# VHH binders against q9y6x5: the designs that were tried, part 286

Target 1, 379 residues: q9y6x5
Amino acid sequence: LPPKLLLVSFDGFRADYLKNYEFPHLQNFIKEGVLVEHVKNVFITKTFPNHYSIVTGLYEESHGIVANSMYDAVTKKHFSDSNDKDPFWWNEAVPIWVTNQLQENRSSAAAMWPGTDVPIHDTISSYFMNYNSSVSFEERLNNITMWLNNSNPPVTFATLYWEEPDASGHKYGPEDKENMSRVLKKIDDLIGDLVQRLKMLGLWENLNVIITSDHGMTQCSQDRLINLDSCIDHSYYTLIDLSPVAAILPKINRTEVYNKLKNCSPHMNVYLKEDIPNRFYYQHNDRIQPIILVADEGWTIVLNESSQKLGDHGYDNSLPSMHPFLAAHGPAFHKGYKHSTINIVDIYPMMCHILGLKPHPNNGTFGHTKCLLVDQWCI

## First folded at step 14 (VHH)

Design ga11 (framework vhh_8dlx_2)
Fold by ESMFold2-Fast, scan of step 14:
Structure ga11 (fold): chain B 379 residues (1-379), chain A 119 residues (1-119)
Amino acid sequence: as target 1 above (379 residues)
Amino acid sequence: EVQLVESGGGVVQPGRSLRLSCAASGFTVSENWMGWVRQAPGKGLEWIGDIYSGGSRFYNPSLKSLVTISRDDSTNTLYLQMNSLRAEDTAIYYCATGKDYYSLAFDIWGKGTLVTVSS
């Protein structure tokens, strides 16, 4: 029987939530599987970029999804939620579901993972749901398990995406223990439902399941705002993305715009594209704008307005608050093993190994994840 | 001990709606999974649907448009809402649960409540 893998993402699940809250269902999953305590994500620490990095093994400058809002200087195209189905934005990389379908007579299935409702290199996930945030976890789970059990060619790679705890993290902030406790208990209950459904359908024993996330969350405040309108007038630039990483397209001379922004706030770094720190791997793509503003952790960039966000992400990927975790269970994984840290780009070559796929060139290192796997030796 | 007590059955005319209740004692419905099963006269058991501890619901595809399972965690009660009842819906309706959350079978059953759909 070919190996099967279900990749599950709970958006915005900060790694240290595991230490501060109780997760009986997730802990039971981990007891018979593996836990990576911290996953170092890619910069910028946002949803679309990091979800695409998980399934391609590439830095954002290489896969082309460099933000949730983008502008391509060569083609003059704009990316937003209203046009995220244009294959142009997604075609700079080959995600694992495409590789899965092209290398063998195999099918892929997807419930809402970013990019899975888009034909990428003329290949769309064999089974998919058009993105709709109103669709319940229950309906997503029902479709995924139906496709895993009733497909020809067989579904060997499946994805499931859920918007929480990110939405509540933005609304309440991660330091609101009362509201976050309720939200995280609900997520743990959904993990319980997932495991139980897989067992009820006879899928559990032969299925590899990864539960992970794209980023964490940090506390924001009305006392930590950076007002761009205090430093520069809107007539000088076009705003492509705002906070906490602002993407600035100058309408006038780049140097003039840079000089107006450079000393705007002690809580924000201003970079010309060529001066963006190498450690971010965020420079070599036409969709990265000529000037990038990076706010310090917990600071929000605004345009003469207050922000309603009590939590946010997008910050420096070295910050532990931006890190998710990874838990996994199944025939490929050890039981009861804890690992400290991997890079989010390492997930892709590990998944290719589990599925027997030849990975496309990528930025991950298989050696970083080999200790999780039963068919690999680890020192 | 765990007990399940169904109620709300009776004689109902075709095309009408009916809501069945299942009162649980000895465990918390929001911490366990539960389901509904029916048995028509002279036929085997037919699974209607389940609700899991987290609130996820799964239905028999042939019945999905006609039934809704819900629960009231404050009263520890499970419900089955049935719409557009037909003569073939005449059956004894059971609520059931596993002996624990990880049990995959209906180990604990109520006594059942009879629903007769007749004009």
Scores: ipSAE 0.107, ipTM 0.639, lowest interface PAE 6.1, mean pLDDT 91

Design ga110 (framework vhh_8dlx_2)
Fold by ESMFold2-Fast, scan of step 14:
Structure ga110 (fold): chain B 379 residues (1-379), chain A 119 residues (1-119)
Amino acid sequence: as target 1 above (379 residues)
Amino acid sequence: EVQLVESGGGVVQPGRSLRLSCAASGFTVSSNWMGWVRQAPGKGLEWIGDIYSGGSRFYNPSLKSLVTISRDDSTNTLYLQMNSLRAEDTAIYYCATGKQYYSLAFDIWGKGTLVTVSS
């Protein structure tokens, strides 16, 4: 019978939350599975880019989802909301559910994972829910488990996305231990219920389950603001994305805009597109703007106003505060193994291996995840 | 000794609501998954729904608009709220706890409580 995989994402689950809070259900999951303590995500450390990197194994410059707000200079299209269903934005890569459906008589199922309600290369997830943040975790889980148990052709790849703890991380900030403890306890309870549900339906013993996230969260403050209006007038540029990575499309000479911005704040780096550090892998795409501003950790870029965000993400991917974790359980995985670090792009080739799929060319390295897998040699 | 005792059944008129109770002794309802099932005269067992330790609830799709499962951790009691009762809801109602529902391997069952819907 074909192997099965359920991929679960809790948005904005910073890796070090595992050290600062108790997760009895997640710890029971890890005890009989594997834990990767830090996952080095892709730059920029935002929701849409990193969720698409998980399922394609590609850097943002290669898969084309380069931010949550985008402008394409060639076609002059704008990506203006999180519910944008234009396949144009997603067609620069082939996500794993498309590959899964095309290689054999197999189905995919999706509850809210970014891109799964969009036909990509004329292929949409076999079972899916249109994105709606108001739909409960319980309803998402119920649909996924029913599809895993009652589909023909069989569902072999399923995804489940949940917006917490990201929403609360933004509202309260990650340093608010009182509010964050309540939110994280609720997530741990949902993980417990997920495991119980899979056991009750007879799915648990033969299903591979990955629990991960797209990024972390860092504390922001009204005392750490960068006011762009103090350095440059709005008439000189179009703002494509603001904070903590600003995407600037000049209306005048690019060099003049750059010169106005380069000394704006000691807490912000200003890059011409060709000067963006190679380690970011954030240069070779038409949707990356001519000038990119990168705020230092915990600093917020604003337009002559205060910010209400007490937490944010999008910062340099070398920052531990931006890193999520990965936990996994199932017949493909060792029991009780801890690993220090993998790259988020490594998840895709690992998942292809588990499912017996031939991966599309990707930026991941299968060797980085070998020690997690029972059928691989690890030294 | 682990025991489940259902109560709240009886004769009710069509269109009315009824709440069934399941009192647990010898274990904690909030730390276990719990379920409700029913058996109508001459029919097999029909699953109504489950509540899990973390509070997640799952219902039979044909019944979910008509029933609500809840628990009171302080009294160690599980509840089934039923609305808009019809003659076809006449059945013996059981609360149960177990490890694998679809194999009908519930480890512990109550004796059941009879609900009769008639005018």
Scores: ipSAE 0.013, ipTM 0.573, lowest interface PAE 7.8, mean pLDDT 89

Design ga111 (framework vhh_8dlx_2)
Fold by ESMFold2-Fast, scan of step 14:
Structure ga111 (fold): chain B 379 residues (1-379), chain A 119 residues (1-119)
Amino acid sequence: as target 1 above (379 residues)
Amino acid sequence: EVQLVESGGGVVQPGRSLRLSCAASGFTVSSNWMGWVRQAPGKGLEWIGDIYSGGSRFYNPSLKSLVTISRDDSTNTLYLQMNSLRAEDTAIYYCATGKDFYSLAFDIWGKGTLVTVSS
């Protein structure tokens, strides 16, 4: 039987939540599996970019999903949630479900993972659900487990995406212990439901399961706002993305726009595209705008208005608050092993190894995940 | 000691709705998985659906549009709501659970409650 892998994402699951709240079901999963305590995600620390990095092993400048809102200067196309099904935006990389379907006669299944309802390189996930946030966790799980059990050719790679705790993290902020405790307990219970369902259907013993996330969350405040309208008039630029990383397309002189912005706030760094720090790997793509503004942790960029968000993400990927975790269980993984850190781009080559797929060129390093795997020698 | 007590059965007319209750003692319904199973006269056991500790619900596809499983954690009670009842729904309805969260079999059963659908 070919090896099988289920990749699960709980959006916005900050790594240190594991230390501040109780997760009995996740802890039982980890006890017989592996835990990576911190996953260093890619910049910018946003949902679409990091979910696509997980399944491609590429930095955002390489896979082309550089933000949740984008503009392509060459083709003059705009990307938003209403346009996210245009294959143009996703075609700069080959995600693992496409590789899985093209290298072998195998099927892929998807419940809501970003990009899986889009034909990428003329290939769509064999089984998928059109994105709809109103679809329950149990309906997503029911479809995934049905497809894993009953498909011909067999489903060997499956994905499951859930919007929490990100939605609540934005609404309440990560420091709201009362509300976050309630939300995180529900997530732990859903992890329990997931494991129990896989066991009930006889899938658990032969299935590799990865539980991870795309980013963390940091506390925001009405006392930490950067009013962009105080820096520059709207007539000088087109705004492509706002906060906490603003993407600025100058309408006239780039240098003049830069000079108006560079000293506007002590809580924001202003970069010309060519001056973006190399450590971000966020420069070499036409969808990265000529000027990028990066707010300091917990600061929100606004346009002469208040922000409704009490929590946010998108900040510098070196910040521990932006880091998710990774837990895994299954025949490919050691039992009871803890690892400190990996890069989010390392997940892709690890998954290719588990599935016996030849990875496309990528920015991950297989050696970083070797200690997690039973068929590898840990040096 | 874990004990399950079903109630709410009886004679009901076709097309009507009925809600069955299962009162649990000796364990917390929110910390364990539970399910409903029925047995029509002279037939085998038919699984209706399960609710897991986290609230995820899974139903027999043949019954999914006709039933809803829910629980009230404050009263430690499991419910089965049945709509559009037909003569074929005449059966003894059992509430069941595993001996613990990790059990994959229904080890603990109530006595059952009889539902008769007739005019």
Scores: ipSAE 0.092, ipTM 0.631, lowest interface PAE 5.8, mean pLDDT 91

Design ga112 (framework vhh_8dlx_2)
Fold by ESMFold2-Fast, scan of step 14:
Order: structure tokens, then sequence, then C-alpha cells
Structure ga112 (fold): chain B 379 residues (1-379), chain A 119 residues (1-119)
């Protein structure tokens, strides 16, 4: 029987929520599986970039989804909600569902994971749902489990994406204990429902399940705003992305724009593209703009206005507040094992190993995850 | 002891709607998975749908557009809303749950409530 894997993402699930709130269902899942306490995500710490890094094992400069809003200087194309179905934006990498379908006579299934409703290298997930935030967790889970049980060729790789706790993290901020407690309890209940559904359908004992997230969340405030309009006039540049990493396309001399920005606020760093720190791996792509602004943790870049967000992400990937976790259960994984840290790009080669797939060249290191796996020896 | 008591059955006209109730005692409905099952005279059990502790609902595909399962945590009560009733919906309706959160079987059943769809 071919190995099967279900990859589940709860958007914006900050790693230290696990220490500050009770998760009885997730704790039971971990007791019989593995926990990675911190996953170091890629820069920028945003939804589309990190979800695509999980399934490609690549840094953003390599897979081409460098932000949630992008401009490609070579083709003059703009990426926004209206352009998210253009394969052009996704074709710089090969995600695991494409590899799964092309290397083996196997199917893939997807419930809302970013990129799965787009044909990438002329290949779309065998079963998928077009992205629609109004579709319930129950409907997504029902479709995934139906496809896992009733497919030919068999579905061996499935993905399930849920927008919480990110939406509530933005609305309330991670320091709102009352509201976040309610939201996180609901997520733990959904994890319980997921496990129960898999058990009822006879899938649980033979299915590998990974529960992870793309990033964390940090508290923002109206007292921590950087007004870009106080730094530079709108006539000098085109704004490609705003906060907390602003992508600036100069309309005049680049040096003049840089000089207007570089000393404007003590709470952001201003980089020419060539000066972006090497540790970010955020430089070698035409979709990275000539000047980027990186706000300090908890600071919001605005255009002479207030921000409605009480929480945000996108900040420096060295910040623990930006880190998600990874939990896993199934025949491939040890039981009751805790690991401290992996890189988010390491998830891809680990998943390829579990599925018996040859990974495409990637930035992950299989050795970082081998201690999680029963068929590997860990020194 | 854990007990389930169904109510709301009776004779109902074709095309009408009906809501059944299931009162639970000895446990909390919001902490357990629960379901509805029916049995027509001389036939086997037919699964209608489930609601899990987190609120996720799963339905028999043949009935999905005709039924809704809900619960009221304050009254510890499970509900089955049925629309556009037909003569073939005549059955004894049971609510059921497992002995614990991870039970895979309906181990605990109510005594049932009879629904007769007839003019």
Amino acid sequence: as target 1 above (379 residues)
Amino acid sequence: EVQLVESGGGVVQPGRSLRLSCAASGFTVSSNWMGWVRQAPGKGLEWIGDIYSGGSRFYNPSLKSLVTISRDDSTNTLYLQMNSLRAEDTAIYYCATGKDWYSLAFDIWGKGTLVTVSS
C-alpha cells in the first residue's frame, strides 16, 4: 500500500501559544506522535511565501512568491488578488503535489492550500477546491477524507488549510488573552474533530498527519506607527507592498529615494536590494524591489492613517514571535518525541522521504528532521 | 449514568418540517461527538449525520440538503432539523454517542422517537 500524508496548516499559529493556552486534543495527538517546538520560517514571514516554502523547500527568492503583493520588473506584471490565478507567479518552483503526481501513478488532493487551485507546470492538484474563505472547516475536511478513501489513482498527498488563528490574531492581537483563548480552544476542538473523523473512516492508523503553520503573530499598537508620508512624497515612488515590509519602486533616482527614507524612523531598517542581509535569503529575484523597508517587531508602516490591525506578521524571521510549530503523527513518526527547532524549508524533503518521492533541488536539509522518523537512525 | 432522551416525534404531513430534540444527562454534549440514526419499519439502520465536540458536522450525502444537526450547550440538548418530509422518512429516530471522546462506535443510544409522515 503506498504511504499517505495529510498536511494541515492553521494560519498564524504562533509557537508559544502552546505554552500559554490549553490544547487537550493537540496534546493527545503529540503524546502519540512528535512535536517540533519552533519552526524557523522564511523571510518575509507572510502567508503566501511561507505556505509555498513548506511545499517546495525553497527560500522565497528561489520559488518566486516573495510577498502577498508583488511586481515583476522584467515582465511588468502585478500580483494581487486579481492575478493570483496566473501560473506565471507560481512557476518558479515545483510544489510537492506536482512531484507526487508526476513521479508516481498517484493523486493529490487539496482543500484551500495556497497555489493548489493554479495549474503549475501544466499540472493542477488531482482534486482541489477553488479558494473561498466562506467554506467551512467541516466541508474542507469532508472533501479531503472522501478523496483519501475514494480515489483512483490513490490520493497519497493531501493538504488542508484553515485561516485561523491568523484572522483573529490580526483583529484582537496575540496579547488579548480572553479572545485568543476562545479562538485557540476552537482550533483545538477542530483538531479533535479531525482526529475523530480520520478514526471513524479507518484512515487514522495508516495515515501520516502533519499539523503546522506558516508564521506567528506579534502585538501591534496605534502608539507604534511609522508614517511613510512624513518621510517621502508619493510622487517619488510606486508602493508595491506596505507593512511590515514595504516594497518601494522608485519613480526618480534610486539614491535620492533611499536618502529620503534611510533616516526617517529609528524603528525601521531601509535597504537597497544589494544590502539586504544575506541571512534573509531575500535578494535574488526580479520581484524583490530596489528598496525594501523592514519595520521593527510590533511597528506598522502606514500612509498618514491609523491601522486596524492589533496583531501582525511579516517581520524578521529570527524573531520567536514569528515562529510556528510542527506536530506530526503516523506510521512514519516516533511516538512521544520532542524536537527543539527545524527550518520551514526542511519540511519538504522530509515529506518527500515519507512519500518515497525524489525531491527537486531545495534549501532544506533532510538531516534536520531525521530524528522525527522511525526508519532513520538519530545520533 | 449517561442517558439520552429523544423527543419531538409524532405524525406529520408530507412536505412539512420537524425538529427533534435529544436531552443528554450524565455528560456534556459540547465535549462529545453525537449523531442521529434512523430505522424504518423492517429495515436496517440509516446514518443521518454527526456533530463533533468542536462543532464540525458530517452528513449522509443522500440527506445533506434535507437535514441540519445543531446543539444548545446551555440546555445540554442535541437537535435534528428535517425539511421537506416524505413518507419514506417514517422511522424511529435515535440520537447516539460514544462512551468517550475517541470512541469509534455509537455505544450509547436513546430509546428513540417515532416520526410518521402521513396525510
Scores: ipSAE 0.011, ipTM 0.476, lowest interface PAE 9.3, mean pLDDT 90

Design ga113 (framework vhh_8dlx_2)
Fold by ESMFold2-Fast, scan of step 14:
Structure ga113 (fold): chain B 379 residues (1-379), chain A 119 residues (1-119)
Amino acid sequence: as target 1 above (379 residues)
Amino acid sequence: EVQLVESGGGVVQPGRSLRLSCAASGFTVSSNWMGWVRQAPGKGLEWIGDIYSGGSRFYNPSLKSLVTISRDDSTNTLYLQMNSLRAEDTAIYYCATGKDHYSLAFDIWGKGTLVTVSS
């Protein structure tokens, strides 16, 4: 039987939560597996972009999901979390479940991972759930394990997505130790349920399981607001995305809009598209707008309103607060090994290796993950 | 000592609903996985479903639409709600748990409660 892999994401799980809270179930998972302490995600550090980078191995400018809110000037289409089902947005890359189904004639299964309920290059995950945040972790786990055990051709790649601790991170902020402790304990309990269910079904010993996340979380405050309305009038531009990275489409002269914005706040960097720092790999895509505003960590861009968010993400990907972790267990992985850091784009070629798939051209470096794998020698 | 005590059994008419209770002592229901198993007269054990420490529930596919497992952590009690009872649901119903969270077998059982479905 071919190798099998289950990829699990807990949205917004900041890496340093592992050092500040107790995770007995996750620690038991790691004891017989591997831990990568920090994963350097892609810019911007948002949910849709980073989830698609994990499964394609590409920077956002290359895979085309460049934000959670996007505009395409040629087609006049708009993308948002409430309008994300048009294949147009997802077709600039080939995610691993598509390769798995087409290259190896195997099945893929998905419980809510971003993009899995969309036909991409005319291929949709063999088994999937339409995205609905109200569906319990229990129901997602029940479906994914049923499909892993009862599929022909066999499910060899499966994904499971959960919205916490991101939702609570936004609501309470990561510095609210009382509320975050409760939320993170619940996540650890769900990890315990996941492991026990896999053991009960006889899947545990032969299944590779990766537990990871797309980004971290940083503390925001009503004392750290950038009022965009104090910089520029609404008649000058169309707002495509707001905070903490604002995407500005000028209605007038780009240079005039830039000049009104460039010195408006000491806590915001303003870039013409061609001046965006090369290290972000966030320039070469038509969905990236002519002017981008990047708020400093913990600062929120607003339109003459207070912000209700006590935590946020989307900031510079060099910030440790934006980094998730990666833990893994299974026949492909060493036991009890700890690694310091990898890039989020490195996950894709590692997963292709585990599944025996030929990766599409990508921005990951297989060498960065070699030390995690039993069939590789690391130097 | 660890003890499980089932209650709520009795004679019920076909088509009715019934809720069984399992009171646990000597351990915390939220720290372990627990389940329900039944045995019809002269038949083998039939698994109904489990609830894990984190709250995730798993059911026998043939029974999923007919039963719901829940727990009350404050009273340390496990419940089995049964709907649309049929004559073939006549059985002794047991609650059970493993020795610990990672146990794959029911090691600790109650004495059972008899449910008879007849007119």
Scores: ipSAE 0.315, ipTM 0.737, lowest interface PAE 4.3, mean pLDDT 91

Design ga114 (framework vhh_8dlx_2)
Fold by ESMFold2-Fast, scan of step 14:
Structure ga114 (fold): chain B 379 residues (1-379), chain A 119 residues (1-119)
Amino acid sequence: as target 1 above (379 residues)
Amino acid sequence: EVQLVESGGGVVQPGRSLRLSCAASGFTVSSNWMGWVRQAPGKGLEWIGDIYSGGSRFYNPSLKSLVTISRDDSTNTLYLQMNSLRAEDTAIYYCATGKDLYSLAFDIWGKGTLVTVSS
């Protein structure tokens, strides 16, 4: 039978939560599978960009989802973080579910993964749920497992997305041990329920399962605010995205806007688009604005107001607080193997290998994930 | 010694609601998965639904709108809430669990409680 893969994301699951809290169900999963302790995500360390990087193997400048809020200077279109369904935003790359459906005459299934309710290159996931945050984990899991067992052509690639611990990380901050302990215990319980459901349906032994996340979380404070209104008047620019990476579209001379911003706060870096550090791979796309502001870890950019967020992400991708983890189990994976670090773009070519798909050109390196796989040599 | 004891059955009028209880002894309901199964007169076993240790609930699609499974960890009791009862809901109702958290079969059953829906 063709190999099958279920890709599960728990949004905002910071890698070091694994060291600071107990996860008995996840530890049982890892004991008979593999763990990557840190995944270096792409810049900016936001939900939509990193979820699309996982399934395309591309940096944000290449796949076109460069933020949760975007403006395209060529077409004059706006993208909001409220799940815009315009294929225009998603068409700069080919996600793995599209490749899966077109190369191998196989089906794909999706429960809420970003982009799966959008026709991309005229192809939509064979089975999908329209995004709705109110839909329970149980309902998402029930749909995915029904589709894995009862589809023709067979579902060989399935995705499952859950909004926690990101929502609670924003609300309480990652330093709130009491609230985060409760939230993370609930996630571990859901992992236990996921494994038990797969076992009950006879899927567990022949299914490859990846559990990962898109980014981490860092503690914010009312004492660490950058008031953009103290730097520059609203009449000089249009704000495309605010915090912790501000995307600035000048209404006047770009040089004047840059000069007003460049020395305004010691806790943010101000870049003209052509000066954005090469290591970010965040420059070559029309949706990246002429001026980008990057706040230091834990600092929030605001417009003459307080921020209610006690935790946030989007910061420099070299920061360990921004890194998620990856755990996997199944016939493709070794048992009891621990690996230190991979890049988030490496997940895509690994998944293509497991499914027997030819990957589209991508920024990942298959060699970085070889040690996880039973049919490969680490050396 | 692991034992399950169902209660709450009896004669009920059509259209009414009924809550069945399953008291567990010898194990903790929150540390294991549990389910409800019924058998109507002259019919085979019909699965109603399960609740897993983490609280996730899965129901027979034919019954999902009519039933709710819950548990009270403090009293070590599993419940089945049934709404809008009809004559076809007449059956012996069993609670059941696996012999441990990872068991895939209903290994441990109560003796059942009879529910009769009639006037």
Scores: ipSAE 0.415, ipTM 0.785, lowest interface PAE 2.9, mean pLDDT 91

Design ga115 (framework vhh_8dlx_2)
Fold by ESMFold2-Fast, scan of step 14:
Structure ga115 (fold): chain B 379 residues (1-379), chain A 119 residues (1-119)
Amino acid sequence: as target 1 above (379 residues)
Amino acid sequence: EVQLVESGGGVVQPGRSLRLSCAASGFTVSSNWMGWVRQAPGKGLEWIGDIYSGGSRFYNPSLKSLVTISRDDSTNTLYLQMNSLRAEDTAIYYCATGKDRYSLAFDIWGKGTLVTVSS
């Protein structure tokens, strides 16, 4: 039987949560599997960009999902809705479910992972659910496990996405131990239920399962606001994305807009597109705007108003607060192994290896994940 | 030792609702996965749904809109709520659990409660 892989994401699961809270079910999963303590995600550290990087192995400038809100300078199209199903936005890369379906006579299944309800290069996941945040974790898991057991051609790659703990991280902030404790205990219980379901259906021993996330979370405050209206008048630019990375499309000379912004706040870095630090790998795409503003950790960019968010993400990807973790279990993985750090783009070539797929050109390095795998030498 | 006792069955008219109970003794329902299964006369077992220790619920897709599984941890009781009953829902209803927290089989069963849907 071909190898099978289930990729699970809990949105906004900061790596340090594992040190500050108890996760009995996740710890049982890790005991007989592997743990990567920190995953260095891609810039910007937001949901759509990082979820697409996981399944393509590409930096955002290469796969084209450069933010949760985008403007394409060449076609003049706008992307600002999680329900936007225009393939245009997703066609700059080939995600693993498309590769899985095209290279072998295999099926893919998806419960809510970003991009899976969109036909990409005329290929949509064989089984999928249209994105709807109201659908329970239980319904998503039931569909995935049903498709894993009852499909022809067989489902060999499956994805499952859950919105927590990100939603609560935004609402309460990661430093609210009482509320975060309740949310994270519920996540751990869902992980326990996932393992129980896989065992009951006879899938557990022969299925590779990866549990990961797209980013972390940092504490924000009403005392840490950058009022963009104090820097520049609305008539000089079109705002494509606001916080914590603002994407500015000038209506006048770019240099004039840059000069009005560059010294406005000590808690914000202002970049002309060509001056964006090379380490971000965030420059070579028509959807990256001519001027980018990057707020310091915990600072929120606003338009003459207060912010209700007590937690946020999108900040510099070198910040540990922005890093998720990766845990995995299954026949491809060692048991009881801990690894310090990998890059989020490394997940894609590792998954291709597990599934026996030839990866599309990507920014990941297979060597970074070798120590996790039983069929590889850790050199 | 470990026992499950179903109750709440009987004769009900089509279109009505019915709630079945399953009283557990010798173990804690909140620490185990539990499920409901039924058997119509002359037919095989049909899975209805499960509830896991963490509270996640999984249902047979053919029955999902018609049933709800819940538990009361304080009374150590599992429930099956059935709505819009039809003649084809006539069956013996069993609650079940596994001895191992992560068991792949229903090792422990009740004796069942008969539900008859007729005029």
Scores: ipSAE 0.005, ipTM 0.458, lowest interface PAE 10.1, mean pLDDT 89

